# VHH binders against q9p7j3, part 106

Target 1, 174 residues: q9p7j3
Amino acid sequence: MILPLFPETQVHVFVYENVSNCAAIHEQLISQNPIYDYAFLDAATILYKKQVYSAIIRALEDRRDEQMKTKTIHSEVILSLSPKTEISSAFRQFSMTKKSKNIVVVKIDSKLTEEEEFERLDKLVEGNRVEFSDEELQKLIDFKVLKKNYKLDPSTLENPLASILSSIALRGYS
Key: E = the ipSAE of ESMFold2; O = the ipSAE of OpenDDE; V2 = 0.75 times the mean of E and O plus 0.25 times the DockQ between their complexes.

## First folded at step 7 (VHH)

Design s18 (framework vhh_5j56_2)
Fold by ESMFold2-Fast, scan of step 7:
Structure s18 (fold): chain B 174 residues (1-174), chain A 125 residues (1-125)
Amino acid sequence: as target 1 above (174 residues)
Amino acid sequence: QVQLVESGGGLVQPGGSLRLSCVASGFTFSYDSDYAIGWFRQAPGKEREGLSSITSSRGDSTSYSDSVKGRFTISRDNAKNTVYLQMNSLKPEDTAVYYCAAGWEFSYPRDFDYWGQGTQVTVSS
């Protein structure tokens, strides 16, 4: 994917359903294994492609402006999904857990092509890779989690996209 | 500057117990802080492995690696700016240098910013 504001930045997003080894992946993240240098998100928290792209753009803007609150771009993507500026809350809300079943994986600044990243991740993740599309994401979302994370009321649940994007873009400016 | 100092290592027999301490200076534990404190170990010729973590905000969010779950307990004393690792039912396989590290919580792909110098634990008869 090419972002108009960041045309030289390589961005890849992958979606896996029915993942059986989330506990093993989580242990690799605790051990800081560099092979697992990705943003691993719980798909229960992601409803739209634009939600992920908005978080990526915000993270890249913060890096460009030397205003990142975390030390890695992948951690900054996770933070940027949250409407809050509190780092630990964002990671609890959006990161993959040992009990996750479906995940969204983001890679920024890859030294590999998209096909090479697919081959690598398919070896690390024991699940079914599906298309990164709104249609596939809508099969994996948990609306209770979405409502809680973005503080949605019944009037915004009918079309939450604008509210979610505004929350991401306006983090820290309300 | 943040500094972490480990203590409490030593020689212990199999089945014994040790408590490691990690004292932070230049860094204050607080309910407003988003930093996590973790324990890691590394044996000669092996990769460093994460063992346990505790958040700096409350001390009630903890995690453990499968290799130590049920045997090790992490705890925090904010007044003393100290994190502990209580190690029970020690095995020869637990022999390693133990490190304390500070950074963000373990639920994301993130490197710790600050590391202690390590304390040696030897489990031998």
Scores: ipSAE 0.000, ipTM 0.211, lowest interface PAE 12.9, mean pLDDT 81

Design s19 (framework vhh_5j56_2)
Fold by ESMFold2-Fast, scan of step 7:
Structure s19 (fold): chain B 174 residues (1-174), chain A 125 residues (1-125)
Amino acid sequence: as target 1 above (174 residues)
Amino acid sequence: QVQLVESGGGLVQPGGSLRLSCVASGFTFSEDSDYAIGWFRQAPGKEREGLSSITSDRGDSTSYSDSVKGRFTISRDNAKNTVYLQMNSLKPEDTAVYYCAAGWELSYPRDFDYWGQGTQVTVSS
C-alpha cells in the first residue's frame, strides 16, 4: 500500500485467524530472530483498517520527526494504537500474546513484495490467512477489549470509528 | 538513572552449572508494574540472542528460547531487586557474554532501554 506523505515507504498488513502457534512465535520474538521482524497484533483489538493505518501513519510521523519512543518502527506502530503514550500499557493492550488466536501482522520498510511477504509469513504462522478488510476484522474483534482499550462508553461503542481515530491522532494532546 | 549489574559468570566445564545474577538500581520491581526483564547472550561473530524473560503483570510469566529450554531457569527476588538465570547442563556452544536487560514492554525484548555491561561465560574442557 501507498500512504499519503510517505509514498516511498513499503507497508504490508496481513490477517490470520485460528493461529495455533502464537506461543512459538512469541518465543521467536524474545530470541530476536530477524525473520520475525514484524509488528504482531492481537486481532481482538482491531476493528477497522483505518485504525491500523492511522497507527502506521502516526509511527511514521514520529520517526520522521525523530520522536519515536521505541527502538523499532514496528514497536512504534504498537505504541501508536494506544490512546496514551505509556509503552507498557500499549504493548499489554494491543500486542500478540501466547494465548492469541487471531493476529494482525504489519511489515514496514519491506524489501519484499506483498506476495513474497505472504509466502514468508504463511510458513511462520500456523493459521488461516484472510483478507485485510473491515468485514474480516469485525469477525475477530472483541468488543469488551476494544471498549476497555479506548475507554468507550455505550453511546460511542455503537459507532466507534471517529472516536478511535481521534484517540490515535490526538495521543498526547487531549 | 536505571542501571543493571550482572555477576556470576566464569569458566566452567561442559555439563557444569552457573547462576547469573542481575541487580537493578534506579527502579524497584513491583507486581503492579508493567515490566519485563530478560537475559540475552552474544557469542563471538554472532548476533545477540534472547534467551529468557520474566514479567510481573502476567503472573510471573516466563519464556525461554528453544536452545535453552529445559536447561535454564529464570527467577526473581523482588525483595533483593534481583533477577537470576540458573544455567544447567552447560555446553561449549553456550560460551558467550550474557546480558541482563529491562524494559516496560512485554512482547519485544529487543526494545528494552536498559542493558547491563555483560558477564562472560566460557564453557571449555
Scores: ipSAE 0.000, ipTM 0.269, lowest interface PAE 10.4, mean pLDDT 81

Design s2 (framework vhh_5j56_2; at its last look DockQ between E and O 0.07; V2 from the best seeds 0.00; counts 0 for: pae E 16.1 > 2, placed apart)
Fold by OpenDDE, look of step 8:
Structure s2 (fold): chain B 174 residues (1-174), chain A 125 residues (1-125)
Amino acid sequence: as target 1 above (174 residues)
Amino acid sequence: QVQLVESGGGLVQPGGSLRLSCVASGFTGFTFEDYAIGWFRQAPGKEREGLSSITSSRGDSTSYSDSVKGRFTISRDNAKNTVYLQMNSLKPEDTAVYYCAAGWELSYPRDFDYWGQGTQVTVSS
């Protein structure tokens, strides 16, 4: 996938459900295994494709502008999902945990086709790949977590996408 | 920025024990719990080598190099912003300057961004 604003950057997004080895993946991330050079998100925190794309775009913009707050583009994606500026909070809010069952995986700067990238990732993730769509994401979301992460209230819940996108875009500006 | 101060080094006879402490301070944005801590050592004329590391409560795990496994134990006290290295059955080849290092554990790729000044450990009869 190519983003219009970043035509030189190839991005892939994958969704897995019923992942049995999140704990093992988490350990590899903690160990900083370069093979696991992805953004691993807890699917329970993701409601829309545009949420993920917005975070990716935000991260890429930060990189372009040399304003990244984290060390890698993938960690910046995780940070970019959060309305908070504190990095550890962002990771706690959105990053895959040992207890996660469903995950969204983002790859930035891929040199592979989507299929090739999938084949690589499929060796790392023991779960069932599902379509990256709002429909599938909505099956995996934990609304309690979503509401907490973005401080959604009855007013903002009327249009949660707008609220989420605003939070992502305006992080650090208020 | 984060500062690390090692203590507990000294002279000990072979077979003896020492307990090193690493106190961390100067955190901004993150807390001590967000950092992985590692112990390293460097002997004269040798390269610095990693000995042990401990992660935060998110993925609380420890690791040891083969050279110290079974003899050294790493632990942390988050309330005191301190990491310890219990060193038992010390050998003359353990003589070195011991360093504490800290890095955000979720950083990718991970590196240790902060280092102490080191503490001398000498094992000699």
Scores: ipSAE 0.014, ipTM 0.243, lowest interface PAE 8.3, mean pLDDT 91
Fold by ESMFold2, look of step 8:
Structure s2 (fold): chain B 174 residues (1-174), chain A 125 residues (1-125)
Amino acid sequence: as target 1 above (174 residues)
Amino acid sequence: QVQLVESGGGLVQPGGSLRLSCVASGFTGFTFEDYAIGWFRQAPGKEREGLSSITSSRGDSTSYSDSVKGRFTISRDNAKNTVYLQMNSLKPEDTAVYYCAAGWELSYPRDFDYWGQGTQVTVSS
């Protein structure tokens, strides 16, 4: 997929449930294995497709404007999900951990079709791929975590999307 | 891959000081600031003991085991990807191989994802 604002940048997003090897993937990320050059997110923190796309767009804007805070575009996506600029907090809040069960995986600057990228990723992730959709994400979210990460007030209606997207867009302007 | 290299060990008299360094490299998509770093030691015939930890990011949160509180100080230089352990008032019981380790969380004692090879510290008269 190509985002309208970044027509030369191919992006793929995958969702896996019941992942059994997050600890092994975490080890590969720590060891900087280039085969694992993706953003691995904990699905418990992701409620909407637009949440992920907004973070991707913010990361790409920061790359375009030479304002990236992290070393790679994939780590910048993880930072961009956070309402705050603290890098370590963003990774603790949104990144896949060794204990994660469901994940969202983002590939930016892909030179492969979605099907080709999936074939590579499927060799790395031991879990069940599900559709990247609001319906599937809603089954995997932890609302307590979401509310904490974005400081969602009990007065917020059942659709907190605007608050979340504003937090991503306004990061660094508070 | 993430690598940790300890240095600064050696032979020292009781009451003396040493400064250990742990230089980190090999990060994938993350920076040194994203890791919490801990120091551990293992003396012959003893279990591995957690000594001190420093969490990632600005304002650094530190912790110390009771056996080293007030004598050892952990510090971090993110520009150099280095964590230090300043060891003062050394005692013969501090003789051990000292390891640094990296991970996303620290608590005492804690299993970490990456470990250095260790540096020998010997305190004798």
Scores: ipSAE 0.000, ipTM 0.101, lowest interface PAE 16.1, mean pLDDT 82
Fold by ESMFold2-Fast, scan of step 7:
Structure s2 (fold): chain B 174 residues (1-174), chain A 125 residues (1-125)
Amino acid sequence: as target 1 above (174 residues)
Amino acid sequence: QVQLVESGGGLVQPGGSLRLSCVASGFTGFTFEDYAIGWFRQAPGKEREGLSSITSSRGDSTSYSDSVKGRFTISRDNAKNTVYLQMNSLKPEDTAVYYCAAGWELSYPRDFDYWGQGTQVTVSS
């Protein structure tokens, strides 16, 4: 996929449901195994494609401006999903856990095609691939988690997209 | 806001031992056991070096840099909100200001959110 504001940057986003090996993946992430250099998100936290794209764009803007707060672009994507500036809070809120069942995986600066990344991820992730679409994401979201992460009130929860995107854009100013 | 305070530094002769302590306070929303803790050091004119880390909760995963592996041991006492660094067989090149830092266990240690003010360790005869 090509982002209009960053046409030179290769971006791939994958969704897996019914993942059985999240604990094993988590251990590889703790050990900082370079094979696992992706942003692994809990799908319970992601409602829209635009939510993920907005976080990616924010991370790429921070990299362009030499203002990344984290070591890697993938960690910056995780941070960028959060309305807060604390890195620990962002990972707590959005990163996969040992108990996750459905995940969203982001790869930036891939030297591989989307199909080649699918082949690699299928070896790492024991689950079912589904389309990265609003329809599929809506099947995996946990609205209690979403409400807590973005501090949504009942009126906002009926149509949360604008509030979520504003929270991503206004990190540290709310 | 989380605050970290290091203690236990001082002057010691080569071959000696010191135990550093890092006491954490100021938790809201999270507790001490939710954070991974790392130890770092910085000598004058040199870049900050990561030495050791211990994961959140039970402390079931530890890591060490090659320069201190086998000589230093990290441990945590969640009941006391404290992390320790036991330093044995100290060498003159271990002379530095030692810092502890707290962050999430999947964060790179350089990305940890909270840093102490440091404690001086001097290894000299």
Scores: ipSAE 0.383, ipTM 0.722, lowest interface PAE 2.8, mean pLDDT 88
ESMFold2 (binder alone), look of step 8: mean pLDDT 80; pTM 0.821

Design s20 (framework vhh_5j56_2; at its last look DockQ between E and O 0.19; V2 from the best seeds 0.00; counts 0 for: pae E 11.8 > 2, unsure alone 64.2 < 65, placed apart)
Fold by OpenDDE, look of step 8:
Structure s20 (fold): chain B 174 residues (1-174), chain A 125 residues (1-125)
Amino acid sequence: as target 1 above (174 residues)
Amino acid sequence: QVQLVESGGGLVQPGGSLRLSCVASGFTFSYDSDYAIGWFRQAPGKEREGLSSITSSRGDSTSYSDSVKGRFTISRDNAKNTVYLQMNSLKPEDTAVYYCAAGWELTYPRDYDYWGQGTQVTVSS
């Protein structure tokens, strides 16, 4: 996938459900295994495709502007999902954990086709790939977590996408 | 203002054991319930490697890299504001400078905010 504003940057996003080896993946992340150079998100925290795209775009903009707060573009994606400026908070809010069952995986600066990247990632993730769509994401979301992460209230829940996108875009400006 | 101080390193023979300590100041484990502590090491000419972590949130208590699983054990003493790394069955390839790192609600080692000065561990016959 190519983003219009970043035509030189190839991005891939994958969704897995019923992942059995999140703990093992987490261990590899702890080890900083370069093979696991992805952003691993807990699907329970993701409601919209545009949420993920917005975070990716924010991260890419930060990189472009030399304003990244984290060390890697993938960690910046995780940070960019959060309305909070604290990196640690963002990771706690949105990153995959050992206990995660469903995940969203983001790859930035891919040199492979989507299918090639999938084949590579499929060796790392033991789960079922599902379509990256709002429909599928809505099946995996934990609304309690979502509400907590973005401090959604009855007024903002009328249009949660707008609230989420605003939170992502305006992080650090409020 | 958070500071981490490692201790317990030294020279040990293969098969031996060491217990590293990481004392934190600037925050308390007992009252600050949303934190993560990790142990890392860096050998000469190699990249820094994550070894183990202990967290206080999201139900994930401890984690280990494959390289140390079964041999190393991470634990904490809130009363002493200290995290330990018990290292058993040490090998020459375990020789490195060992670092303690701290952060808040962290799940990735790349973004730990606070680091100790490191302690040298040498495994040699």
Scores: ipSAE 0.008, ipTM 0.271, lowest interface PAE 9.5, mean pLDDT 89
Fold by ESMFold2, look of step 8:
Structure s20 (fold): chain B 174 residues (1-174), chain A 125 residues (1-125)
Amino acid sequence: as target 1 above (174 residues)
Amino acid sequence: QVQLVESGGGLVQPGGSLRLSCVASGFTFSYDSDYAIGWFRQAPGKEREGLSSITSSRGDSTSYSDSVKGRFTISRDNAKNTVYLQMNSLKPEDTAVYYCAAGWELTYPRDYDYWGQGTQVTVSS
C-alpha cells in the first residue's frame, strides 16, 4: 500500500496468530539483524487497522519533518502508537515480547509487492497468517491492555477509536 | 519509576583497578528482562562515550568499545539488582565521570532513556 501523502513509500502490514518463535525473533531484533527490519507489534495491543495506519502516518510525518525520536522508521512506528513520549514505555506497551502469541508486522519503505514481502516474512515467522482487518484484530485484542495503554474510561471502551486516534495524533503536544 | 545510582569511583594510580556499581530500581534485572544496562563516560571537553553494555538475551550478552576491551568487564548480580564495571589497567585517559544507563532491549538501535548522576574516576600519578 501507498499512502496518498507519501507516494514514494510502500507499506505492508501482516497479522500472524499462534506464533511459536517470538523469542527467536526477539533475539534477532536485539542483535539488530537487518533481515528482521520490520516493526513487530503485539496484537494484544491492536484493535483497529486505523490504529496501525495512524501510527505509520505519524512516524512518516515525523521523518519528513526531521522530528523522529528513535533511530529507525520501524521503531518510530512503535513509539507513535503510544500517547506518551517515553521510548522505553512505548516498546513495553506495544512491541512484541518473547512471550507474545499473536503479532502485527509492519514494513515501511518496501521495494516488494505484498505477496513478495509475505514470502520473505513467512520464512521468519512460525505462525498462521490472518487477514489484516478489524474483524481479525478484534479476536486477538486484550481489552484490559487497550484500556491501560490509552487510559480509556468505561464509556469509550464500547467504541474507543476516536480517543485512540486522538492520542496518537496529539502525542508531544500534551 | 526507573532510578540508577552509581558508586565506586575515586582516585587511583595508573595501572590500578576500580569496580563501579550501578544499582537499579523501578525494574527487575533478570534473565527474562527486556532491559539493557550500559556504562558511559564523559571526560572534560569530550563528548559522552559508550563503553560497555549487558543484556538479558542469550544469558548475559555483553559488548565493549575498542577503547576498553580487554581491560574492563561488565557483569551483574540479579539478587542485588546491580550491574558492575570492573576497570583494570587504568590509564590517565580513563579519567572521567562514569554513568550507567538503562533502556529497552528492542529499542533500535539500543537507546537509553534512564541515566544515573555519575561517579568520578580520576587516574593520576
Scores: ipSAE 0.000, ipTM 0.279, lowest interface PAE 11.8, mean pLDDT 84
Fold by ESMFold2-Fast, scan of step 7:
Structure s20 (fold): chain B 174 residues (1-174), chain A 125 residues (1-125)
Amino acid sequence: as target 1 above (174 residues)
Amino acid sequence: QVQLVESGGGLVQPGGSLRLSCVASGFTFSYDSDYAIGWFRQAPGKEREGLSSITSSRGDSTSYSDSVKGRFTISRDNAKNTVYLQMNSLKPEDTAVYYCAAGWELTYPRDYDYWGQGTQVTVSS
């Protein structure tokens, strides 16, 4: 993906369904194994491509402006999905868990091509790759989780996109 | 609300030992908890340094900075909701205020959200 404000930044987003080794991936993330330097998100929390793009853009803006709250750009992406600025809460809400079944994986500043990242991630993730598209994401979302994370009332569930994007963009202002 | 309270600091001679305690409240540090607790220190005029961390994970995962590896040991007592730092073979350069911090276990220790007030450790000849 090419971001107009960050043309030098390589961004790749991958979606996996029916992942069987989330507990093993989780242990590698706890040990801070550099091979696993990605943002691993629970697909139950992601409804739209624009949701992920907005978080990526916010994280890159914070890095550019020397305002990152977290150590790594990938942690900053996870934080940026949250309507709040509490790091532990953001990870609780959006990061992969040992029990996750479907995941969204974000790589920023890759030294590899998209195809090379596919080959590498397929060795780390035991699941089925699917297209990063609104259609595929909508098969994996958990609306109960989405509602809780963004504090959506029943009326906004009919059109949650604007509320989600506003929450990401206005994090820290309300 | 998560709170952390450190204790066990004091004055000790080079080569001596101290055990620091960090009592957590607001969450249970147990096998099913997703929190990690770490120890940090800051000496006068120096940046804060991460020393050790321990997770609530099944594997009881621990980590140590190179400056303390082999001399310091982190451990937990889940029944007391307490994390310890056993400090052996203390050196004058270990003189610092020692802090306990907690955060979600997938975050880097420097990103932990909850911090104690610190306890002074002085190593002098």
Scores: ipSAE 0.487, ipTM 0.760, lowest interface PAE 1.9, mean pLDDT 87
ESMFold2 (binder alone), look of step 8: mean pLDDT 79; pTM 0.814

Design s21 (framework vhh_5j56_2)
Fold by ESMFold2-Fast, scan of step 7:
Structure s21 (fold): chain B 174 residues (1-174), chain A 125 residues (1-125)
Amino acid sequence: as target 1 above (174 residues)
Amino acid sequence: QVQLVESGGGLVQPGGSLRLSCVASGFTFSYDSDYAIGWFRQAPGKEREGLSSITSSGGGSTSYSDSVKGRFTISRDNAKNTVYLQMNSLKPEDTAVYYCAAGWELSYPRDFDYWGQGTQVTVSS
């Protein structure tokens, strides 16, 4: 994928359901194994493709402006999903845990093609890869988690897209 | 809700030793914990300096700044939910308020979300 404001930046997003090895992946992330240099998100927190893209754009803007708060662009994507500026809260809210069952994986600045990243990730993730689409994401979302993370009231829960995107774009201003 | 409480500071002569303790509440060093705890210090008129950190996972990965490597040792006691900083061969330039801080272990240490109130260490003859 090519982003209009960052045409030189390669972005790949993958979705896996029924993942059985999240605990093993988590241990690799903690040990900072470079093979696992991706943003691993809990799919229970992601409702729309635009939600993920908005966080990616925010992270890339922060990198461009030399204002990243985390050590890697992938960690910055996780932070950027949060409506708050507290790093620990963002990771607890959106990052994959040892108990996650469905995940969204983001790769930025890949030196590999999308097909090559698919082949690599399919070897690391023990689950079923599905299309990165709103339809597939809506099968995996936990609305209780979404409501809590973005502080949605009943009126916004009927159509939360605009509220979620505003929360990501306006983080720290409201 | 995360709370950190430091203790163990005081006055010591050059070449002396102190052990600082940081007791954590609101999270634990356990299988489900992804926290890291670090030690920082700030001397009068200077910026806050990172000294050492330890992760909650895998027995605790440790790191040290060049200014304290070989003199300071970080450790944890998971049963007491406590992190220690053993400080040996103390020098006058180690005089500062010492803070422990906690955050997500993928965060930059300077960006940790939770901070203790600090404990004063004075190294003077």
Scores: ipSAE 0.000, ipTM 0.266, lowest interface PAE 10.8, mean pLDDT 82

Design s22 (framework vhh_5j56_2)
Fold by ESMFold2-Fast, scan of step 7:
Structure s22 (fold): chain B 174 residues (1-174), chain A 125 residues (1-125)
Amino acid sequence: as target 1 above (174 residues)
Amino acid sequence: QVQLVESGGGLVQPGGSLRLSCVASGFTFSYDSDYAIGWFRQAPGKEREGLSSITSSRGDSTSYSDSVKGRFTISRDNAKNTVYLQMNSLKPEDTAVYYCAAGWELSWPKDFDYWGQGTQVTVSS
């Protein structure tokens, strides 16, 4: 994926459903194993491709402006999904858990091609890879989780895109 | 309201021992909790140094900086919501303010959100 404001930044996004080894992946993330240097998101929290791209762009802007709040660009993506600036809160809301079944995986600054990342990641994730599309994401979303994470009222739940994107863009004020 | 309170600091002679305590409130430290707690120190004129960490879900899995390996031991008491740092064979170079900090267990230690106020440890004869 080529981002207009960051054309030289390599970005890959992968979606896996029916993942059986989230507890094992979680252990590798706790151990800070460099092989697992990705943003691992719970797909229950992601409704749109634009939601993920907005968080990626915000994270890259914060890195460009030397305003990152976290140690890694992948942690900054997780933080950027949250309307708040608390790192622990963002991870609790959006990161995969030991009990996750469907995940969205983001890789920034890959030295590998998308195909090579697919081959690598398919060895780490025991699940079915699906297309990164709004259609596939809508099959995996949990609207109760989405409502809670973005503090949506019933009127915004019917068309949440603008509210979600505004929350990401205004991180720290909503 | 998440709070961390350190205690157990004081003056000790070289070769002595101290046990620091970190009492957490506002969250529960248990096998179903995704929090990690770490110990850090800062001596006058020096950068803050990470020393050790323990996670709630991996309570027997610990990490230590090279400067304290073999001398310091981190442990937890979930019933008391408390994390301890047992410090043995103390050296003058261990003189510092000691902090505990908590964050999500997938966070890097430098990214921990919640910090105590610190407790002074002085190693001097």
Scores: ipSAE 0.275, ipTM 0.678, lowest interface PAE 3.9, mean pLDDT 86

Design s23 (framework vhh_5j56_2)
Fold by ESMFold2-Fast, scan of step 7:
Structure s23 (fold): chain B 174 residues (1-174), chain A 125 residues (1-125)
Amino acid sequence: as target 1 above (174 residues)
Amino acid sequence: QVQLVESGGGLVQPGGSLRLSCVASGFTFSYDSDYAIGWFRQAPGKEREGLSSITSSRGDSTSYSDSVKGRFTISRDNAKNTVYLQMNSLKPEDTAVYYCAADWELSYPRDFDYWGQGTQVTVSS
């Protein structure tokens, strides 16, 4: 995908369900294996495509402005999903864990074509790839996790999208 | 791949001190990641007991079991990929094999998936 404010930046987002090797992927991430340079998110925390895109845009803005809080653009995407600037809290709330079953994977600044990224990532992830769509994401979300992460109450449940996007956009000011 | 190696155990008199080291290989300590390193012990015929843990979250969050609180201190050296357990005022009941364990789970509570081989601590006269 091409983002209007960052047309030179290649962005790819992948969704996998029923993943059996999250522990192995997690081990590769902690060892800093460059083949695994992606943002790995727990799909239980993602309700909308716009939620992911808003975090990507915020991360790219912080990189442009030399204000990144983390060491990589991919970790900055994970941080940017959080309404707070606390790195450890954001990772606990949104990152893939060893016990995750469904994941969202983001690649920024790929040197590969989208088809090549699909081929490579399908070999790294032992699961079923599904379409990156609101319909598919809504099958994988955990509403208890979502409510906790964004502090949603009954008064905001009619349409959580606006609250989520506002939380991402106002990160560090609320 | 990921390995933990404990050292620093030995024989010590009651009231003495020891510092245990846990050296990690196959990963890098980083503030960008959330991880937990814990110290555990097991005496013959007893269940494994958790003693202390340290995490990368919020300025090295630490926790201690009531049995060791005030006597033991956990710390880390990121440049050496090492976690330490400073043990003071040792008692005969502290005699056990001491284990280091690690978990790179980003959520709480943490499960410890990687374990070291252990180091023997004997407190006796």
Scores: ipSAE 0.000, ipTM 0.210, lowest interface PAE 12.0, mean pLDDT 80

